# VH-VL binders against ENHANCER OF AG-4 protein 2 (HUA2): the designs that were tried, part 3

Target 1, 142 residues: ENHANCER OF AG-4 protein 2 (HUA2), of Arabidopsis thaliana (Mouse-ear cress) (q9xer9r771to912)
Amino acid sequence: EAAISRDAFEGMLETLSRTRESIGRATRLAIDCAKYGLASEVVELLIRKLESESHFHRKVDLFFLVDSITQHSHSQKGIAGASYVPTVQAALPRLLGAAAPPGTGASDNRRKCLKVLKLWLERKVFPESLLRRYIDDIRASG

## First folded at step 1 (VH-VL)

Design N10 (framework fv_nepuvibart)
Fold by ESMFold2-Fast, scan of step 1:
Structure N10 (fold): chain C 142 residues (1-142), chain A 123 residues (1-123), chain B 107 residues (1-107)
Amino acid sequence: as target 1 above (142 residues)
Amino acid sequence: QVQLVESGGGLVKPGGSLRLSCAASGFTFSDYYMSWIRQAPGKGLEWVSYISSSGSTIYYADSVKGRFTISRDNAKSSLYLQMNSLRAEDTAVYYCAREGYDFWSGYDAFDIWGQGTLVTVSS
Amino acid sequence: DIQMTQSPSSLSASVGDRVTITCQASQDISNYLNWYQQKPGKAPKLLIYDASNLETGVPSRFSGSGSGTDFTFTISGLQPEDIATYYCQQYDNLPLTFGGGTKVEIK
């Protein structure tokens, strides 16, 4: 069942789009994976996909999925949903490094990632000092 | 129904004060940056001020800085603009607008506007 | 401040015409530009965001293009309900600034 959930999530990443339906389905699968203790594996799959993605707009789509998973996890009181907040926090340097790379070609990626980080700051998803450091790092990488 | 409703406009003499209110409904007010945008009679749009979702980040146009104060009450889903030392040049319809970051598309735009409230500064 | 210059200030066209409005930024703003429609006596309405993306529920006859400093807004097949003033707006940097507006009227 765990293997089935993992396979379904991995397959969903190949067809992921920025629509509410696409990200919503992928988010539900990620939450299901957490029920089987696979939160770290799901986040590692997202990191690997982000690092191997050549299309900058696709990197944004994947990061928006990270945001969706994180915010659903933050709002949930159950163990399955709550597991992603600490897992994503630990993965932020790798996730942001892949989603918002340095250089002029990635200015739109950095802008969109900054907007997500500011939303996380406002909603208190992660510690303020941590988020402010990442915001400053991304601004400096332009 | 997503809606913004302004109130508090009226006639005031130069040097006077007014407080505008904007009541939000149909969405989670505390998740959005909010702006005040004004329009003088027969003229174009001028951005006045914005406030972040928590209220911690605030910016003002130079024309109003030091005279206007933007604030919000997330428990009441309300946005405010305290206008002091009013000048004839402040005469305008004042719009409350949601600065919608559409997470799914990544844009930043004023996607929901109130109907506006008229402020007239005249002797 | 980033100045947004719209041209023309006003125009008159016939129903069915193709209407083009331009917006020029005083510095490079990439694609960080929105277009709004304001009908007489009403609040503005978002039509286009990020220079070229159509807002949900907005008719396909409206379109936007451009990047950097030069932007274009087009109405393909002007309809009577399109009588309005149209504004561009940059969100690259503070303060947020609007173009002066283009009033579209029917002959």
Scores: ipSAE 0.016, ipTM 0.566, lowest interface PAE 6.8, mean pLDDT 87

Design N12 (framework fv_nepuvibart)
Fold by ESMFold2-Fast, scan of step 1:
Structure N12 (fold): chain C 142 residues (1-142), chain A 123 residues (1-123), chain B 107 residues (1-107)
Amino acid sequence: as target 1 above (142 residues)
Amino acid sequence: QVQLVESGGGLVKPGGSLRLSCAASGFTFSDYYMSWIRQAPGKGLEWVSYISSSGSTIYYADSVKGRFTISRDNAKSSLYLQMNSLRAEDTAVYYCARVGDTYQPWEAAFDIWGQGTLVTVSS
Amino acid sequence: DIQMTQSPSSLSASVGDRVTITCQASQDISNYLNWYQQKPGKAPKLLIYDASNLETGVPSRFSGSGSGTDFTFTISGLQPEDIATYYCQQYDNLPLTFGGGTKVEIK
């Protein structure tokens, strides 16, 4: 069922929108993938999709999915928390680099990613020093 | 057929308490962030509070923080606002509103509003 | 808090006129602005979201534009049923804040 869950998640990324239903469904598929040991593969798919995405608003949708997966994992006991929190932490430079690129055209992306990072700081999702560094980096790039 | 119906407003003395209710119908209540917005007589709109779909994330305006408590019962499709230590400046029509269908609630517009319920705080 | 300043506070116009209302944010809010219509004795109704997107079922004579700190709401060809108070609202940061409102009346 691992292959089925992975394919379903990958397919969901093609139609991902910013609605709670869309992000919620994709999050449930990502959590399902974690029980088969596929958390790293899911995060790598998200990185690849973010890096190849041409529409800046779509990059935000994808990063909001990263937030949803991460927050769900952080709030729960069990495999999701064990798998996604450390995997996303390790991937943050690549995820943020793609979701919140430098330049004037991406100011909305940086603002929305900053809101997510501040939320993670408030909720203690990742180490404070790490989050403050990324916040400063994104602010400096605009 | 999407509707929000508020109730529980009335006249209360300063220092008193009221509990407002908002009954939702025509949509899956448990999928939506919900908000309370108020409007003092002859004045503009003031955001009061919102609550996430699960009830785990809650925010309040500073003017009501520590006195008001927002809550929800998804099984009953109902939103509540418990108002304690009421002041004359809390006199307003209180609207419940659905936060639009977006993952981040601060990005959402209030797309469906109730008719409002009047709260009058007077001695 | 982000302050939203609307101008004018009130206006009087004739049926068929083009009406413009402005909203200024105290800091850059990108496109994170909504516009609402409130008819006398009624709840507000969403007209425009994300600065320029028309809500479903809202007549095309209503439009919004702007980004950053300066926003405009326009009624192209004012109708009698458009008598209302109009509010802008930012959602860039908490607390959510509304403009003071613009009362639109028919002369």
Scores: ipSAE 0.247, ipTM 0.651, lowest interface PAE 1.9, mean pLDDT 89

Design N13 (framework fv_nepuvibart)
Fold by ESMFold2-Fast, scan of step 1:
Structure N13 (fold): chain C 142 residues (1-142), chain A 124 residues (1-124), chain B 107 residues (1-107)
Amino acid sequence: as target 1 above (142 residues)
Amino acid sequence: QVQLVESGGGLVKPGGSLRLSCAASGFTFSDYYMSWIRQAPGKGLEWVSYISSSGSTIYYADSVKGRFTISRDNAKSSLYLQMNSLRAEDTAVYYCARDHGSEYAPTEGYFDYWGQGTLVTVSS
Amino acid sequence: DIQMTQSPSSLSASVGDRVTITCQASQDISNYLNWYQQKPGKAPKLLIYDASNLETGVPSRFSGSGSGTDFTFTISGLQPEDIATYYCQQYDNLPLTFGGGTKVEIK
């Protein structure tokens, strides 16, 4: 069942789009994976996909999925909350490095990632000092 | 079809309390963020509060923070707004609205369906 | 708070006219802007989301454009049923804020 959930999530990443339906279904699959102890594997899949993605708009889609998983997990306070919040926190340098790269072609990526980070700060998803450091880093790269 | 029906509005004196309800039907209520938006007579729209699908994430406009409480009951497909310490400037039609856009956004803010509204009048 | 300045506050036009309404944000909101229509005595209705995307079931005569701080809403070929007040709304940051509204009347 675990292998099936993992394969379903990986397959979903290939067809992921910016729609609420697409991101919502992928988020549900990620939450189901956490029930089988696969949260770290899911986050690693997201990191690898983000790092290998050549299209900047696709990087935003993937980071919005990270946001969806993280906010859902933070609100749930259950297995998903216990698994994804700390796992995503540890992965933030790699996730943000891939999603919000430097350069003129990535200004939209940086803007959208900044919006996510500001919301996480307002909603107290991660420690304030950590989020303010990432916000400053992204602003400095543009 | 999607329906949102507000109730609980009425006339109340300053300092009083009212509880608004919004009954949802025609969709899976537990999948959607919900908001309260108000409109004073002859004036524009003002966002009041929202609540996430699970009920864990809640935010208020500064004008109502500390006085109003948003809540939901997913088993009953119902949204609520408890309004305390009411003031004349709270007089408005209160709308409940479903937050659902076709594209994902990290913030809520797409209001694709609105209820008919319920009038709250605060006067002596 | 992000302030949304909408202009004009009211306008009168003839059936068949091209009507243009503008909305300015006090800071860059990218394309995170929606447009609503409110007919007299009715609840608002979403017409356009993400600055330029037409909501399902909304007539093609309605359109939106812009990004950053300057946005435009257009009705191409005004119809009698378009008599309403129109509102822009940003969702870039909390609190969510609306423009002051533009009342559209037929001459």
Scores: ipSAE 0.303, ipTM 0.627, lowest interface PAE 1.3, mean pLDDT 89

Design N14 (framework fv_nepuvibart)
Fold by ESMFold2-Fast, scan of step 1:
Structure N14 (fold): chain C 142 residues (1-142), chain A 125 residues (1-125), chain B 107 residues (1-107)
Amino acid sequence: as target 1 above (142 residues)
Amino acid sequence: QVQLVESGGGLVKPGGSLRLSCAASGFTFSDYYMSWIRQAPGKGLEWVSYISSSGSTIYYADSVKGRFTISRDNAKSSLYLQMNSLRAEDTAVYYCARGPTEFDYSPEAGYFDLWGQGTLVTVSS
Amino acid sequence: DIQMTQSPSSLSASVGDRVTITCQASQDISNYLNWYQQKPGKAPKLLIYDASNLETGVPSRFSGSGSGTDFTFTISGLQPEDIATYYCQQYDNLPLTFGGGTKVEIK
């Protein structure tokens, strides 16, 4: 069951697009994985995919999936999917380092990641001090 | 016949309550973020609140936070705004608006491509 | 909050004139800016999205440009039906904020 859910999620990452339908379907698979105690493994798969991805547009798609999973998890009350909030928080340096790399070629990536971080700040998804630090770090990278 | 129709506006005393409704027709209501935007007499536009397509994500302007509650009923294609502890400065035409309509994933509502006719709320003694 | 400053607050022009309205953001908003038209007694209507994209069904005489903090909205060849108040709106960050509006009148 667990292995089936994990394999389905990994397969979905290969065909992930920025459409609401694609992100939504991948988000549901991630929530299903968390019900089997696989939240950390799902986040590690996302980190590995982000770090190996050569196309900057694809990195944004993957980070938007992280946003979708995180916000869905944040809105949960006592459901297994709620485990993503602390798991993503711990992974933020690696996720942001891959999704919003430094340099002039990645300015769009940084702007889109900043939009997500600012939204998380306003919705109190993660601690304010942590989010402000990452916002400052990304701004300094451009 | 794609349209939004607001109702529920009226005259209310300070401290009172009103519930606004917005009836959607001609499109799949459950696919869209929905917003309330207001305009005081002779003044500009002020965004009040939005709610995601599923109803799980909600945001309020600081001026109404804690007093107003946005909700939706997708089965009835309806959007609501419950307004409590009304103040004179809440006097405005309230518009129901649809957005965004972009195909791609967006973390927040960006633009409003369909608006209702508006409903007037007057808070006065 | 991101403040959106429009100028001028009002203007009068003749039919056929080129009308220019500016919008300035208090911080960099990339191209995350929309323009709306509101005719007297009516609800606003989207004209331009993402700074420069013309909404479907909107006449080509309307255009938008700019990025970062400085944006321009132009009507090339003002028509009588263009009498309205025009608003810019940013969506780079919450809360969503509108400019103060520019009232366009015919001389």
Scores: ipSAE 0.129, ipTM 0.586, lowest interface PAE 2.7, mean pLDDT 88

Design R01 (framework fv_ragifilimab)
Fold by ESMFold2-Fast, scan of step 1:
Structure R01 (fold): chain C 142 residues (1-142), chain A 121 residues (1-121), chain B 113 residues (1-113)
Amino acid sequence: as target 1 above (142 residues)
Amino acid sequence: QVQLVQSGAEVKKPGASVKVSCKGSGYTFTDYYMYWVRQAPGQGLEWIGVINPSGGSTTYNQKFKDRATMTVDKSISTAYMELSRLRSDDTAVYYCARDSEYTPDTGFDYWGQGTLVTVSS
Amino acid sequence: DIVMTQSPDSLAVSLGERATINCKSSQSVLYSSNNKNYLTWYQQKPGQPPKLLIYWASTRESGVPDRFSGSGSGTDFTLTISSLQAEDVAVYHCQQYYSTPLTFGQGTKLEIK
């Protein structure tokens, strides 16, 4: 049950693309995992996948999935919604460190992550002071 | 930065075939599905099919399945749509379109400029 | 196939006034598992390809002015332009991407009165 949902989510990451269909299907699987109490495990899997990814463009795709899961959870307010918002908030330093690394080769990553952070700021997904700190940090690293 | 550039206008007789190309640039070609859509003069949009450039897998609208063939050449970031056994009612502007980036703050949906295919005797 | 029907076929609205375009699907395009409506709105000016305005029924594409908004759920959807500007003259199309074949409404022509 739980293991099946986790394995399905992990498998979906292998074929993840930026399409609405792909992100939407992966988001739905993450929400299903939360029903079995696996929200922290899903976020840890995303962190590990993001940290091990060699292609910078793929890191952006994974971070867009983080955005989708987070915003869906924020808007839906269920047990699933409650699980992902605080779990992602706690994981932000690791998620952003992997998705928006410093250096000239990662300028597109930083630009794309900044757009997500600004959207989260506008929609009040996380505390304003926390988001402004990460925005400033990423700007300073470029 | 992102562009989809299509081949030029074509004039064909009934029964002929046409092959339209769509070259992507400014992004990783294999990361986005490629849609094919047409629009007859003064009419609405009509979906032909979609191809996943990474694996080459296709999904066709059944209306076109027996006549349309979608392919990709990854080495030159180009998608193709061939339509055979043309009829006068196939006269339309044919578009390629990239599946948009999921988040609204990261970019825009991109379409080719369109290729006018005229089928007349 | 999911049939998409728009109303009206054409609409003339004065500058600065509100324009409302409707789109109805023959069956629900709401995916219950993620509570998202798989519906998009496009703007098409003469001689140009369509431009994405709104996806998931209500999420505005980046760079699209705030005066454009989408609403609705299930089978009934609305595109609203709160204060019409001259540059908004175009044909507007709704599309479902809930299931294949992907289908579009017939389009609504918006003109300045």
Scores: ipSAE 0.015, ipTM 0.532, lowest interface PAE 7.8, mean pLDDT 84

Design R02 (framework fv_ragifilimab)
Fold by ESMFold2-Fast, scan of step 1:
Structure R02 (fold): chain C 142 residues (1-142), chain A 122 residues (1-122), chain B 113 residues (1-113)
Amino acid sequence: as target 1 above (142 residues)
Amino acid sequence: QVQLVQSGAEVKKPGASVKVSCKGSGYTFTDYYMYWVRQAPGQGLEWIGVINPSGGSTTYNQKFKDRATMTVDKSISTAYMELSRLRSDDTAVYYCAREGVDYEPESAFDIWGQGTLVTVSS
Amino acid sequence: DIVMTQSPDSLAVSLGERATINCKSSQSVLYSSNNKNYLTWYQQKPGQPPKLLIYWASTRESGVPDRFSGSGSGTDFTLTISSLQAEDVAVYHCQQYYSTPLTFGQGTKLEIK
């Protein structure tokens, strides 16, 4: 049931930690949501959570979850695999804007997000030109 | 309980390929990145690359990028590292290792396989 | 690439005495924004794979005895064994995970005197 999957995912975000176990569990729930056609809702929920989050370390945790979901989806075949890659690509400006905000207080956020973007570039998760533009943008804001 | 079990020793001729397997058990295989590291006899450790088992996405050490291929089969919780066009200086023990610390693109390895000796000789 | 250099290459210490192993990085592995050093120490006994001892330069892995400690920051790091025991005979490796490629020191062989 779609509603149940969405509610489970939303609940996991409230207790999300940076551990591999926490992010892995949340990733599995996100993939289950995609099977019910909810990939766009999951990404929108992540955007809203990131934009409303006041703690910079929590923003990094949430972006690491975005990384985990995206890389899982990228290696998959069929509808679940296809869903998150294009959805996250479209959401990148909002996701990165929230996860790696400008200002000296967010330098850790920007560095962590840059590491993820460089991995996506190396692993060919998104088009090279798109990733290089975001890398340049984040570097310019620091 | 948590274990990484690798395939057995192999002897290969120069120019051949070798494919080493690493089977995880006792944990959720897709929750941890899998790293590959080698150690030539009597020498230090050398990083080959890392794969995300949930996504299959890889990052390679540039030195190995043209010859190494890392893959996973989630249905049997097994990671693979294939090294092609083998040279005598590829003789080494090859290890897989799981990270168990906080999620981060580059991090420490907490669980290691027992190692696979690959000998390349004519 | 960040080059990791260990010293000494080998060390002989009597049982119960202190052993110190040094590791230097060619570039700082301290990320100033989070104040963390991206440096790990591994123990490798003959015929065995490496075992994680310390991460973040000074955080002991679960189950590692208190006699093992890591210290240092930036480019200079030390692994200390406060009272050497027979089972501590091994090669010790430092590793940086500040940037790719991940790099290791050449190893320090620790023996009983």
Scores: ipSAE 0.165, ipTM 0.567, lowest interface PAE 2.0, mean pLDDT 86

Design R03 (framework fv_ragifilimab)
Fold by ESMFold2-Fast, scan of step 1:
Structure R03 (fold): chain C 142 residues (1-142), chain A 123 residues (1-123), chain B 113 residues (1-113)
Amino acid sequence: as target 1 above (142 residues)
Amino acid sequence: QVQLVQSGAEVKKPGASVKVSCKGSGYTFTDYYMYWVRQAPGQGLEWIGVINPSGGSTTYNQKFKDRATMTVDKSISTAYMELSRLRSDDTAVYYCARGDTEYNPSEGYFDYWGQGTLVTVSS
Amino acid sequence: DIVMTQSPDSLAVSLGERATINCKSSQSVLYSSNNKNYLTWYQQKPGQPPKLLIYWASTRESGVPDRFSGSGSGTDFTLTISSLQAEDVAVYHCQQYYSTPLTFGQGTKLEIK
């Protein structure tokens, strides 16, 4: 059920923590949503949640969920890989802009997001030139 | 060179409290979580809790939550674990260790341990 | 809680021979999203703290000799020492870090026969 999976995922975002259990549950729900053609909606929910989130530590938790969904999708052939990898790639400017904002107060956010981007670079998740540009942009923001 | 250096051995009476310190060096202290684990003589390892040095947030093993308190002093890169209302069965070597129980986008490591602090509880 | 059970409790192996230590978890420690097993192996020599040998069930820590290998997935894990050396005498512990509370096996004491 598409509606149940979508509602469960949206509800999970409200209580998302950085634990493996929390991110794992949310990732499984996102993969289930892809089976119902909802990958773009899931990514849009993540973008909106990140953009509206006021607590910087929560932005990192949300971006780690993006990482979890992306890496799972990249390592798998099929619906999730076909859907999430290109959708997240297109959304990266908005996702990174919200998760790793400029300014001195967000140095931890930028450091955590850089760790993710470097891993994506190492694992060939997205084009190297694109990832290196985002890495440089985030480094320049602090 | 990463090092975790703990405070020295303690001998305590039942009902007393003990506070063990663990000083990190050779890395950015706030980038890694600090775990506390104990080992009774001839027994296996038992997890007490974990603290995030960046924000001070803690997760305790339910067995210890009523008696254990974990804190950090970021200015001196030191973590502390205090155990109160000591019993004879709290006699153990107490270790600090570096790692993460949270989501990690890269390979996780439980990579460095302190040398251990022997706490003896005797009447 | 995830219960970790090691077998055997103690093992005596001749120098140069293979040592095999098993670890079972009461629940899967495989995280489907990254396809990794949240399982570590530690070596503990007398009077010393545990030393990380293997993480992610099969990834050898830097500086650990290649005679040490980890294998398995889900609930069943094995630490293998392909050719036992005198310095390998120790207690070996498995640990899961999939969920809290973090739990360890009871340990396996490895001795020379």
Scores: ipSAE 0.177, ipTM 0.540, lowest interface PAE 2.6, mean pLDDT 86

Design R04 (framework fv_ragifilimab)
Fold by ESMFold2-Fast, scan of step 1:
Structure R04 (fold): chain C 142 residues (1-142), chain A 124 residues (1-124), chain B 113 residues (1-113)
Amino acid sequence: as target 1 above (142 residues)
Amino acid sequence: QVQLVQSGAEVKKPGASVKVSCKGSGYTFTDYYMYWVRQAPGQGLEWIGVINPSGGSTTYNQKFKDRATMTVDKSISTAYMELSRLRSDDTAVYYCARDLDSGYAPEGDAFDIWGQGTLVTVSS
Amino acid sequence: DIVMTQSPDSLAVSLGERATINCKSSQSVLYSSNNKNYLTWYQQKPGQPPKLLIYWASTRESGVPDRFSGSGSGTDFTLTISSLQAEDVAVYHCQQYYSTPLTFGQGTKLEIK
């Protein structure tokens, strides 16, 4: 059910690591949440976790999870599976602001987020003009 | 044991298409990006593209974008690379490869496991 | 595109002697924040696929003998085999994974004198 899927996803965020296994499990939970109409809630949980996270390497892990969910969603035909693409697009300013903040301490975050944005650009996950704007903004903040 | 097993050698005429398969075993197929790389006789390696088996999302080298198509069949842990409108200079060994398990795909792109290769010969 | 250039194209080294292969990138492949160089080395024997030797410019893949070492940073990289053995005869390739398209050097053929 919805409550079980949401709670499982929220719990997964606390132990998320940068392994394919960890990100894959969290991605599957996010897709399950979308089946219950909870894509916006999942993205909001990710935004809140990113904004409150003090460890910059953890912010990158969370953004890689955003990438995994987004790419999985991009190739789906159904409403539930495809729901993350528009939801993440709307959330990009908050997601990127938290994952790739300005300042010298966050240089690694910005470069890793740029790699993801470049992949999205090459795959045409989001409009080119939108992605180019974010890429330029992040480059300028170094 | 983790391994990638590719389909057998192909001989094609110019203008034809070829579809190479790559079956993964010994690991969770959907957890690793699958890359395609080719090598013309006596030449260096050339990257064709990458596919995420979980969602089917692809990124192509621009050089191959209008002729190459990468797909997966998750039910049999198999990836495919189809190259259309073949030319004689497409004669090469085609490899599938899995990236190193150092983290999620954006941190990957070093290839720890390779298929044995599929020789595609394009001749009249 | 980042262009990878290896030197020499081929070399012959006596058994037990040191072999040195160079790789240059047209742009830096150093990610300054994590201080990692996105550079790999592969060994390829005739009729076989490439085998990963070194990733992150200097990290040896599991099972690779310690006579193989990688060094360098930014745009200039070296693969060293400290004491050449007969089974080391192969073509060696460098690859950058800093940006797409992923690119490889032309290869260096290593033979026994």
Scores: ipSAE 0.016, ipTM 0.539, lowest interface PAE 6.4, mean pLDDT 85

Design R05 (framework fv_ragifilimab)
Fold by ESMFold2-Fast, scan of step 1:
Structure R05 (fold): chain C 142 residues (1-142), chain A 125 residues (1-125), chain B 113 residues (1-113)
Amino acid sequence: as target 1 above (142 residues)
Amino acid sequence: QVQLVQSGAEVKKPGASVKVSCKGSGYTFTDYYMYWVRQAPGQGLEWIGVINPSGGSTTYNQKFKDRATMTVDKSISTAYMELSRLRSDDTAVYYCARETGDIYQPETGEYFDYWGQGTLVTVSS
Amino acid sequence: DIVMTQSPDSLAVSLGERATINCKSSQSVLYSSNNKNYLTWYQQKPGQPPKLLIYWASTRESGVPDRFSGSGSGTDFTLTISSLQAEDVAVYHCQQYYSTPLTFGQGTKLEIK
C-alpha cells in the first residue's frame, strides 16, 4: 500500500548512505511512492530532512538521492517521470538552499551540488536557463 | 600525479592487531572513496570495506565487521585499516584502492582506478 | 552474496592467438533501470597491484590496448585478448559492483604456450 511505501521511504532516509546500493534502494522506494501519487510527499520529506540535517556530508548524501530519483524519473516513460521531474523542479530553491548553503564551511557541498547541476544541464533534465541561474548563484555564494 | 603509498610489511603473532596506512597524493583526498581489499597468497581478491574520507562514514564487509576498523586523518591525507585478533588465515597482501571518478559522480560505480602497492601482513607463530 | 566464478583457472595461449577468459555471477548484475552490467576486469602482474582494464562489462579504461575487449550481460561475461602479446602474461580478475559485499572471481592465470 501507499502508507507502507511512504513509511518505508521515510525510514530509509534515517540510514541513507552514499553507496550506490543505499541510494538505489531508496530510489526504488521513491519510484514505488510515485505509483501511488505520493511524489510530492516524497519530495517534501526530502526537503524537511535536508533542512533539519546538521551534518554537511549527510546533506550531500540526501541531494545525491534527489539526483538519483530525478535521473531515474527523467529516463522513464510514465508516471515516475511525470511526477518527480516537475515536483523536484518546483522544490529546487529549497533543496539547493539546504544542500549547498553559503559560506566557506560548505564549499564541499556547493562543489558536489554543482557537479549534479552540470549533469542535469548536459542531460537536459531541467530548462537550461533555470539550471544556469542556480549554477551562477551557487558559484557566487563561495 | 596520483599515488597511493602504503606502510611496510608486517609480521604478527596470532591474536595481535595490525594497522596499515595508505597516504594519498596528487589529488584532493576527501573527494574520493577509499577501499580496502586483501589477497591471500595464490588466491583471489577479497573486499574488506570502504570509507568516505570527507565524513569518516564506513561500510564493512560483514565477514570483517567485528575485527576491522577503518579511519582517516585528513590533515595528512592518510587512510588506515586496523585488523584485530589476527589468525594465520589473515596472512595476505592488503591493498588500499581509490574509487574511479570522484565522489561527486554517483554513476561511476565501485571499481578502482588507483591502487596502493600493497602491504604484506604475515601472521605466524 | 553474489559469487563470481572464473573459468578456466589457468590458460596457456600462443603469441598472436586469441585468449578467452570467462566470468559467471551467481545472480544477474544487469540493472534494468539503466541497462548497465556492474562488472569490471583487472589485470594483475606478479608483485603488482591489480590494474583496471574494463568497466561496465565492455568499456575499456583509457590507455588499455584495443586488443582487450569485454562482452556479455546478466550472469555470463567474457574478457577477450584478440592477439596475445608477451606483456599480457598476468592473472585476470573479474569483479561485480551490483551489490555489497563487493566480490571478485578467483582469478585466471594467463601464460604463453
Scores: ipSAE 0.007, ipTM 0.548, lowest interface PAE 9.4, mean pLDDT 86

